# VH-VL binders against SUPPRESSOR-OF-WHITE-APRICOT/SURP RNA-binding domain containing protein 1 (SWAP1), part 31

Target 1, 142 residues: SUPPRESSOR-OF-WHITE-APRICOT/SURP RNA-binding domain containing protein 1 (SWAP1), of Arabidopsis thaliana (Mouse-ear cress) (o49570r267to408)
Amino acid sequence: LPADVAMELNGVLGNLNGTKESIKSAKIWFMQRSPFAPALAEALRDRVFAMDDSDRQMHIVYLANDILFDSLQRRTNLHEFDNEALAFRPILGSMLGRIYHFPQNKEENQSRLEKILQFWASKEVFDQDTISSLEKEMKSGP
Short names: E, the ipSAE of ESMFold2; O, the ipSAE of OpenDDE; V2, 0.75 times the mean of E and O plus 0.25 times the DockQ between their complexes.

## First folded at step 20 (VH-VL; framework fv_zilovertamab)

Design d3 (from e3 with heavy chain Q57E; at its last look DockQ between E and O 0.86; V2 from the best seeds 0.00; counts 0 for: pae E 2.6 > 2)
Fold by ESMFold2, look of step 20:
Structure d3 (fold): chain C 142 residues (1-142), chain A 120 residues (1-120), chain B 107 residues (1-107)
Amino acid sequence: as target 1 above (142 residues)
Amino acid sequence: QVQLQESGPGLVKPSQTLSLTCTVSGYDFTDYYIHWVRQAPGQGLEWMGSINPRGGETSYNQKFKDRLTISKDTSKNQVVLTMTNMDPVDTATYYCARDLFFGQYYFDYWGHGTLVTVSS
Amino acid sequence: DIVMTQTPLSLPVTPGEPASISCRASQSVSSYLAWYQQKPGQAPRLLIYEASDRATGIPPRFSGSGYGTDFTLTINNIESEDAAYYFCQQYENFPYTFGEGTKVEIK
């Protein structure tokens, strides 16, 4: 991950909040750096693990959701994963699990995360086996 | 089931402050952004701003940012619009509407609207 | 701001015939486009989202199409109760913006 991109990402995540404007702005920034998507997705997961505020953790999940939906709209075959879907697949299970088991607002966040997985399944962001694997990893933890 | 209801004064004098309340029921208040949209008589709709009902973060149309405040009272399932320095051009029907916290940004439910007339 | 231009602004219709309303965005909004119906004295009602998906309970005579900058709402087999104000909304970018609307009237 080039040092300038990593510094920009830190600024983007520092400005991320619960407004839809903020989340969409961060998504636009991310999509402009598509070649770095695997490293950026890993950095998002790492930031969620470092946070002690489940509301801020959820903002990063909403960012990931916005990225995945935008990339889905650009996918040439809905059953073949695009660059961003491939980048997020290995890190989503642990990211969601961190929040699923976080004590702050636990029941509310568990409900929201289950709704987000249902959304991804219904839009075929990932195949059924992948959704099942993500759900299993999310519920088991970390 | 899902209901949004606007309430507030129908008449406001120029330069005064408007306060409108959107009361919601039939769903979890914290799962949806609440937006304010207005419609001048015989004209199109204009998005004014929104609030995240969980954290209270707001987003405003640049046109209104210096005189518009959107706030919430989670215990009452209410969102409040406050707009200072009202002018006759602000005469409009004011709607609240909701969209999904993580969803598609379209408004699936609207209030019935409340007409606010700004006149001396 | 993304400008949404609707044509026509007024549309007299004959019951039983189709009608179309055009919505053009000043820049691409991809498929992030909704259509609403507002009958006199009532709250707006969501008809179409994601450019072409009908909301729950919307009759199949309503359909949406388009992508990018050019979108169409089509009403087949116009009924007298379809007399209403129709408007589009883009939600690709902030601020959200709406078309000026089209008044559909029975002639």
Scores: ipSAE 0.503, ipTM 0.798, lowest interface PAE 2.6, mean pLDDT 88
Fold by OpenDDE, look of step 20:
Structure d3 (fold): chain C 142 residues (1-142), chain A 120 residues (1-120), chain B 107 residues (1-107)
Amino acid sequence: as target 1 above (142 residues)
Amino acid sequence: QVQLQESGPGLVKPSQTLSLTCTVSGYDFTDYYIHWVRQAPGQGLEWMGSINPRGGETSYNQKFKDRLTISKDTSKNQVVLTMTNMDPVDTATYYCARDLFFGQYYFDYWGHGTLVTVSS
Amino acid sequence: DIVMTQTPLSLPVTPGEPASISCRASQSVSSYLAWYQQKPGQAPRLLIYEASDRATGIPPRFSGSGYGTDFTLTINNIESEDAAYYFCQQYENFPYTFGEGTKVEIK
């Protein structure tokens, strides 16, 4: 990531406080920087791994969800992955796995993550094979 | 069954503080954000603010930021709205409504609303 | 703030005929648009979300369309029970904002 984008990301994530507003603001920022989606997605994963707060980890997942859902709505072909989906696909399994096995609020967040995966499946954010792969990676842990 | 219910005084004097409670049932309290929306008589709907019952984080309409506070009591499945310096212009039906912790930003369930009249 | 403008504000409709309500946003809200029905003395009821998705339990005669700035709620084969106020709401950005509401009356 360019230094300026990385700095902005830190600011955005610093303001990610669990409010719906902060999540939407972060999503908007992310979508405006679509060319950096792969690097940004990786950075989000890395942030999740660096966090020791399960709620803050989940906030990043909520952000990822909003990004993916927003990009889904903009697809010209619903059956072709968009730029953001392609960016998140390789990192989501590990990201979700970190949270899924995190000791704090483990059972509650496991349930929530499973619901999010189901949502992605139902909305066809990812194909069923990808969903199954993500679920497997999530449950197997990092 | 999902239920949201507003409760509080139906009458408030000018300059006094309004306190309303939204009691929720029929679902996991922490799975949905709670919002406050009001509607003046014969007018449209106005979003006031919201709270995340999980962490207690709040968002406010800038219009009300200086005098609106939203809090929660997880043990009672309740969200409380406190609004200071009430004025007759604040006369409205006040609703609480929910949206999901992810993906959903629209309101799938609303309380019945409670009319609050500000008058001397 | 994003301003939502509904037209018309009053809509008399004959039973069996279709009704259309327009909602225009002052800026693009993508598909983050919901429609609600509100009858006197009742809480608002969600009809449509994501501009065109029908909420659970909502009759098929209710439909939503649009993207960006222009949206339409259509009620086909209007019934007497459809007499109510209808509101659009954008949730693209905070603060959430609503249209003025449209009063649908049965002739």
Scores: ipSAE 0.849, ipTM 0.938, lowest interface PAE 0.6, mean pLDDT 96
ESMFold2 (binder alone), look of step 20: mean pLDDT 91; pTM 0.921

Design d4 (from e3 with heavy chain D28S; at its last look DockQ between E and O 0.10; V2 from the best seeds 0.00; counts 0 for: pae O 7.7 > 2, placed apart)
Fold by ESMFold2, look of step 20:
Structure d4 (fold): chain C 142 residues (1-142), chain A 120 residues (1-120), chain B 107 residues (1-107)
Amino acid sequence: as target 1 above (142 residues)
Amino acid sequence: QVQLQESGPGLVKPSQTLSLTCTVSGYSFTDYYIHWVRQAPGQGLEWMGSINPRGGQTSYNQKFKDRLTISKDTSKNQVVLTMTNMDPVDTATYYCARDLFFGQYYFDYWGHGTLVTVSS
Amino acid sequence: DIVMTQTPLSLPVTPGEPASISCRASQSVSSYLAWYQQKPGQAPRLLIYEASDRATGIPPRFSGSGYGTDFTLTINNIESEDAAYYFCQQYENFPYTFGEGTKVEIK
């Protein structure tokens, strides 16, 4: 990950708060750096693991959702995942698991994470086998 | 079942402060952002701002940033719009509308609106 | 701000025939476009989201199309109850902006 992109990401995540404006802005920034998507997705997962506040952790999940939905709208091959879906698949299970088992706001966050997984299934962001695998990884813990 | 209802004064004098309340029911208050949108008579709609009812974070249209405050009272399932220094050009119907806690960005339910007239 | 331009502003329609409303964005909004219907004295009602997806309970005679800057709401087989104000909303970027609206009237 180039040093300037890593510094920009840190700034973007520092501005990430509970507003739709901040989530949308971060998504726009991310999508402009599509060649770095695998490294950026890993950095988002690592940031969730470093956080001690489940609200901030959830903001990163909402960012991931917006990225995945944006890339879904650009998907050219209905039978394979787009670039961003491929980048996020390997890190989502552990990212979600970190939050699922985090003690702050645990029950509410678990409910929200289940709703997000259901949404991804209903929109075919991932196929059902992938959603089932993510759910198992999430419930098994980080 | 889902209901949003705006309430407040129908008449405000120039330079005074407007306070409008959006009361919601039929869903979990913390699962949806509340947005304020206004429509001047015979004109189009204008987005004013929003609040995350879980954390209280606000986002404002720059046009209103110096005059507009959006706040919440979770115990009453209410969101409050406060706008200072009202002017006759602010005469409009004011709506609240909801937007899911993640993604979406469009409004699946709106209130019926409340007309606010600003005149001496 | 992204300017949304609707045409026409007034649209007389004949029951049983199709009608179309255009919404053009001043820059690309990808598919982040919603359509609403507002009947006199009523709250706005979501019709279409993501440019082409019908909201729950919306009859199939309503359809949306477009991507980027040019969008269309089509009402097939117009019914008298479709007389209303229709407007689009972009949600690609902040602030959210709306088209000025189209008043659909039965001839």
Scores: ipSAE 0.833, ipTM 0.912, lowest interface PAE 0.8, mean pLDDT 92
Fold by OpenDDE, look of step 20:
Parts: structure tokens; C-alpha cells; sequence
Structure d4 (fold): chain C 142 residues (1-142), chain A 120 residues (1-120), chain B 107 residues (1-107)
């Protein structure tokens, strides 16, 4: 990532507090920088691994969800992955795995993550094979 | 100021179709799911279904699956409930409500509700 | 469907005293539990979400606790304005379901 984009990302994540408004604002910022989607997605994963607050980890997952779902709505072909879906696919398994096995609020967050995967499946954010792969990676742990 | 308002007929005959409209204002229409919840006189609350105004995806209570349709009109900031084959047992106050975000399906704003009486 | 059972259904309370309402789920709903207050002729008002978090503008005397299947709404120092019906709601699974409601009356 360019230094300026990385700095802006840190600011965006610093303001991410789990409110719908903060997530929306972060999503808009992300979508405006779609060419950097792969690097940004990777940076989000790295942030999840670096933080020790389960609520803040989940906020990033909610952000990812909002990004993916928003991108889904703009697909020209619903059966073809959009730019953001392609960017998140390789990093989501490990990101979710970190949260899934995090000691704090473990049972609660496991349930939430499982629901998010089901949501992505039902909305066809990812195909069933990808969902199965993400689930396996999530449950196997980092 | 966030506002939800239900509108429609207060009286429906048995076997007729009910159509209710939820008009929202004071916020971005596509940002929040809209749900329909009804309450029979003196009874509890019953969740009927929901719609995502952004993509139009819907979820229904299986109890109403064959009779209930929820749709949206983005140009009017409206969500519409259509329920066929109404029966006196369907007499209730019907509410539309918005939730907060994915995974947080509790309702922070409600319409005032509209009473629908099914009677011949 | 997840069945939500509230107890008691009627609760007379003296002003200044605390009130407790129980909500039991037929299966675990984790922390996906909300409480609402409904006064006559009005729509429900959100009190508690995520089992224990107070909604904006809700006085501290309202509190929620519990996880899994057993939940409690506590109203400390009951006031006359607290006379209302109270409902719990789970949002763990579709269809989302509500308790029967508890009528809190002021003696």
C-alpha cells in the first residue's frame, strides 16, 4: 500500500467503533479505493491478528461483510465474483480463524461467524465450494 | 428525525388481500432492513418478515410464507406488505420497524402501527 | 421455532422497589436477546439489546443480564412511568420470536 493510503486506513480503523455509521463510512472509504482492494483486505486481516479485543475484531468482520454485500449489489453478473470478493477470498479464512479461536467471547463470536458464512452463502457472495473452504480454514484455526 | 409510518385499509373482508405500506424518512432508506411485526389485540408480538431495501432480499416467517409478500419502492422510500386470504384471526395492529445492522436484528425505531380488522 | 417464555405474566410493584422479569428460551440464543417496553396505544420501545446493553436514552435503572437460555430484565427503583408491558425478543434464528409479555403494574 502507498504510505498515504496506509495512513488513511489506520485513521479509518481507529474510528471504527461498531456503529452502523462508522462501518458505512469505512466501507465508503474502502470502495473509493477499489484498486487497492487486495492490499487493503490483507491489511484488515493483519489488523485482526494484531489486536486483542474481540469486539474490535468483529467490527472488522462487519466491515468486510458490508463491503462484500455492497459489492454484490453492483455485480453485472451475480455469478461472477466482483473485485472486492476476489480481494477478500484469499484472506477471509485466516481472518475468521483468528477470531473464531480467540479466547474472549469465544462461543458468542463462533456463532456470529458461522451465521456470517451462512449469510454469504445464501446471498451468493461466494460459491458453495468457497464457503466450505472458508469454513474449514476458520474452524481449523490460524 | 427518523420516522416510520404504516398506511393502508383499517378494514378487510375475509379472503381479501391486505396491502400495507411503510413509509420511511429521516435517514437513508437503503441502509436499514425493514421488518413487519404484528400484534393481535391483547396478545404478544409476532415477527412476519423483512426486506433489505438495498438489494430487495426478503425473509419470511414460515407461518406466512404462502400468503405474505414484502416488496420495496426505493423511489418512494416505501416497503409494502401484501398478504392474501385474510381471516378474522389476522386482525391485529401491524407495525413496520427497522433494525440496526447485520447480526443485530433488534428494532430501534417502530412505526406507530396500524390496526387492521378482518370482518365481513 | 425458538419459544420465548416470560415469567411472571403480571407483576405488581410498589414504587421504589425493584422488579425482575425472566425470559427463558427453548434453546440457546447466545446474547442475541432484546427487551422492549410497550405502553398502551404505543409501539414497543427498545430497552436492552445484546442481553445487557442499554439502548440510547434508557435510564440506568433498567438492566439486562443472562446468556444462552435464561435472561432477566431488572428495573431498579420502579417509577409510576414504568407501568407497561415488557417483551423479550430473540434474534438468534429466524423466525425471530417474542415472549408473551409481562404487565408491570404500579401498586
Amino acid sequence: as target 1 above (142 residues)
Amino acid sequence: QVQLQESGPGLVKPSQTLSLTCTVSGYSFTDYYIHWVRQAPGQGLEWMGSINPRGGQTSYNQKFKDRLTISKDTSKNQVVLTMTNMDPVDTATYYCARDLFFGQYYFDYWGHGTLVTVSS
Amino acid sequence: DIVMTQTPLSLPVTPGEPASISCRASQSVSSYLAWYQQKPGQAPRLLIYEASDRATGIPPRFSGSGYGTDFTLTINNIESEDAAYYFCQQYENFPYTFGEGTKVEIK
Scores: ipSAE 0.009, ipTM 0.602, lowest interface PAE 7.7, mean pLDDT 92
ESMFold2 (binder alone), look of step 20: mean pLDDT 91; pTM 0.914

Design d5 (from e3 with light chain N93T; at its last fold request DockQ between E and O 0.93; V2 from the best seeds 0.89)
Fold by ESMFold2, fold request of step 21:
Structure d5 (fold): chain C 142 residues (1-142), chain A 120 residues (1-120), chain B 107 residues (1-107)
Amino acid sequence: as target 1 above (142 residues)
Amino acid sequence: QVQLQESGPGLVKPSQTLSLTCTVSGYDFTDYYIHWVRQAPGQGLEWMGSINPRGGQTSYNQKFKDRLTISKDTSKNQVVLTMTNMDPVDTATYYCARDLFFGQYYFDYWGHGTLVTVSS
Amino acid sequence: DIVMTQTPLSLPVTPGEPASISCRASQSVSSYLAWYQQKPGQAPRLLIYEASDRATGIPPRFSGSGYGTDFTLTINNIESEDAAYYFCQQYETFPYTFGEGTKVEIK
């Protein structure tokens, strides 16, 4: 990541505060930097691993959801992954797994993560094989 | 069945503080943001603000920021709107509405609204 | 703030006829637009989200279309139960803003 983009990302993630405004603003910022999506997605996963607060971890998942959904709305072929779906696919399993097994608010977070995966399946954000793989990776552990 | 119900005074004098309560039932309170929206007589709807039901974080329409506080009581399934220095222009029907904890940004259930008249 | 202009404000209809309600945004809202129905004495009801997706339990005679700044709610084969107030909402940017509403009345 260029140093200025990395600095901006740190600011954006620091401002995620659980409001719909903050999450949508971060999504808009991310989508304006689509060429960096793979590195940005990895940085989101790394931030989840560095956090010790599952509420803040979940905010990053809600951001990822908004990015993926926004990109899906612009996808020209529902059966081909768009740029952001490709960028997130390799890091989502471990990101979700970190939160799924995190002790703070564990049952609530597990329930919310399952609802988000079900939503992604129902909207075909990813194909069913990918959703099944993500679910397996999420549940199998850190 | 999902229900949202607004309650509070129907009449408030100018300069007084309004307190409205949104009581919800039929779903997990912590899974939905609560938003407040008002409609003055003969005018369109106006979004006022919202609260995250889990962390309590709030967003406010900037035009109300100095007068508006939204708070919650999870044990009672309630969200409270407090607005200071009421003025006759604040006469409106006030609604609460819910919005899912992730994505969405639109309201799948609303209350029936409560009319608040501000006059001497 | 994004201004949502809704036309017409009043729409008399005959059962069986189609009806259209327009919602125009002062700036692009992409597809982030919802439509609601409100009958007298009742809470508003979500009809359409993401400009064109029907909410749960909404009959197919309701359809939405549009992208960017111009959006339409179409009610095909109007039924007497469709007499209500209809309004749009954009959720692209905060604050949320709403159209003025359209009162649909059975002739």
Scores: ipSAE 0.824, ipTM 0.905, lowest interface PAE 0.8, mean pLDDT 91
Fold by OpenDDE, fold request of step 21:
Structure d5 (fold): chain C 142 residues (1-142), chain A 120 residues (1-120), chain B 107 residues (1-107)
Amino acid sequence: as target 1 above (142 residues)
Amino acid sequence: QVQLQESGPGLVKPSQTLSLTCTVSGYDFTDYYIHWVRQAPGQGLEWMGSINPRGGQTSYNQKFKDRLTISKDTSKNQVVLTMTNMDPVDTATYYCARDLFFGQYYFDYWGHGTLVTVSS
Amino acid sequence: DIVMTQTPLSLPVTPGEPASISCRASQSVSSYLAWYQQKPGQAPRLLIYEASDRATGIPPRFSGSGYGTDFTLTINNIESEDAAYYFCQQYETFPYTFGEGTKVEIK
């Protein structure tokens, strides 16, 4: 990531506090920087791994969801992964796995993550095979 | 079944503080954000603010930022709206409504609303 | 704030005929647009979300269309029970904002 983008990302994530507003703001910022989606997605994963707060971890997942859903709605071909979906696919399994197995609020977060995966499946953010793969990776842990 | 129910005084004097409670049932309290929306008589809907019942984080319409406080009581499955310095212009039906903890920003369930009249 | 403008504000409709309500956003809200029905003395009820997705339990005669700034709620084969106010809501940006509402009356 360019230094300026990385710095902005830190600010955005610093303001990501679990409000719907903060999530939307972060998503908008992310979508405006779509060429960096792969690096940004990796950075989000790394942030999740660096966090020791399960709520903050989940907020990043909510952000990821909003990004993916927004990108989904902008797809020209609903049957092909969009830029953001492609960016998140390689990092989501480990990201979700980190949260899924994190001791704090484990049961609640597991339930929520499962709901999010189900949402992605139902909306076809990812195909069913990818969803299954993500789920497996999530449950197997990082 | 999902239920949201607003409760509080139906009459408030000018300059006094309004306190309304939204009691939720039929689902996990922390799985949905709670929003407050009001509707003046014969008028449209106005979003006031919201709270994440899990962490208690709030968002406010800037119009109300100086007067409005939203809080939650997890033990009671309640969200409380407090608005200071009430004025007759604040007369409205006040609704609480929910949206899911992720992805959803529209309101799938609303309370029945409670009319609050501000009058001397 | 994003301003949502509904037209018309009053819409008399004959049973069996279609009703169309427009909602225009002052700036693009993508597909983050919902429609609600509100009957007298009742809370709003979600009809449409994501501009065109019908909420659970909503009859097929209700449909939403549009993207960006211009949206339409269509009620086909309107029934007497459809007499109500209808509101659009954008949730692209905070604060959420609603249209003025359209009163659908049955002739």
Scores: ipSAE 0.936, ipTM 0.962, lowest interface PAE 0.4, mean pLDDT 97
ESMFold2, look of step 20: ipSAE 0.812; ipTM 0.904
ESMFold2 (binder alone), look of step 20: mean pLDDT 90; pTM 0.906
OpenDDE, look of step 20: ipSAE 0.874; ipTM 0.944
ESMFold2, fold request of step 21: ipSAE 0.813, 0.680; ipTM 0.903, 0.861
ESMFold2 (binder alone), fold request of step 21: mean pLDDT 90, 90, 89; pTM 0.894, 0.893, 0.884
OpenDDE, fold request of step 21: ipSAE 0.935, 0.933; ipTM 0.962, 0.961

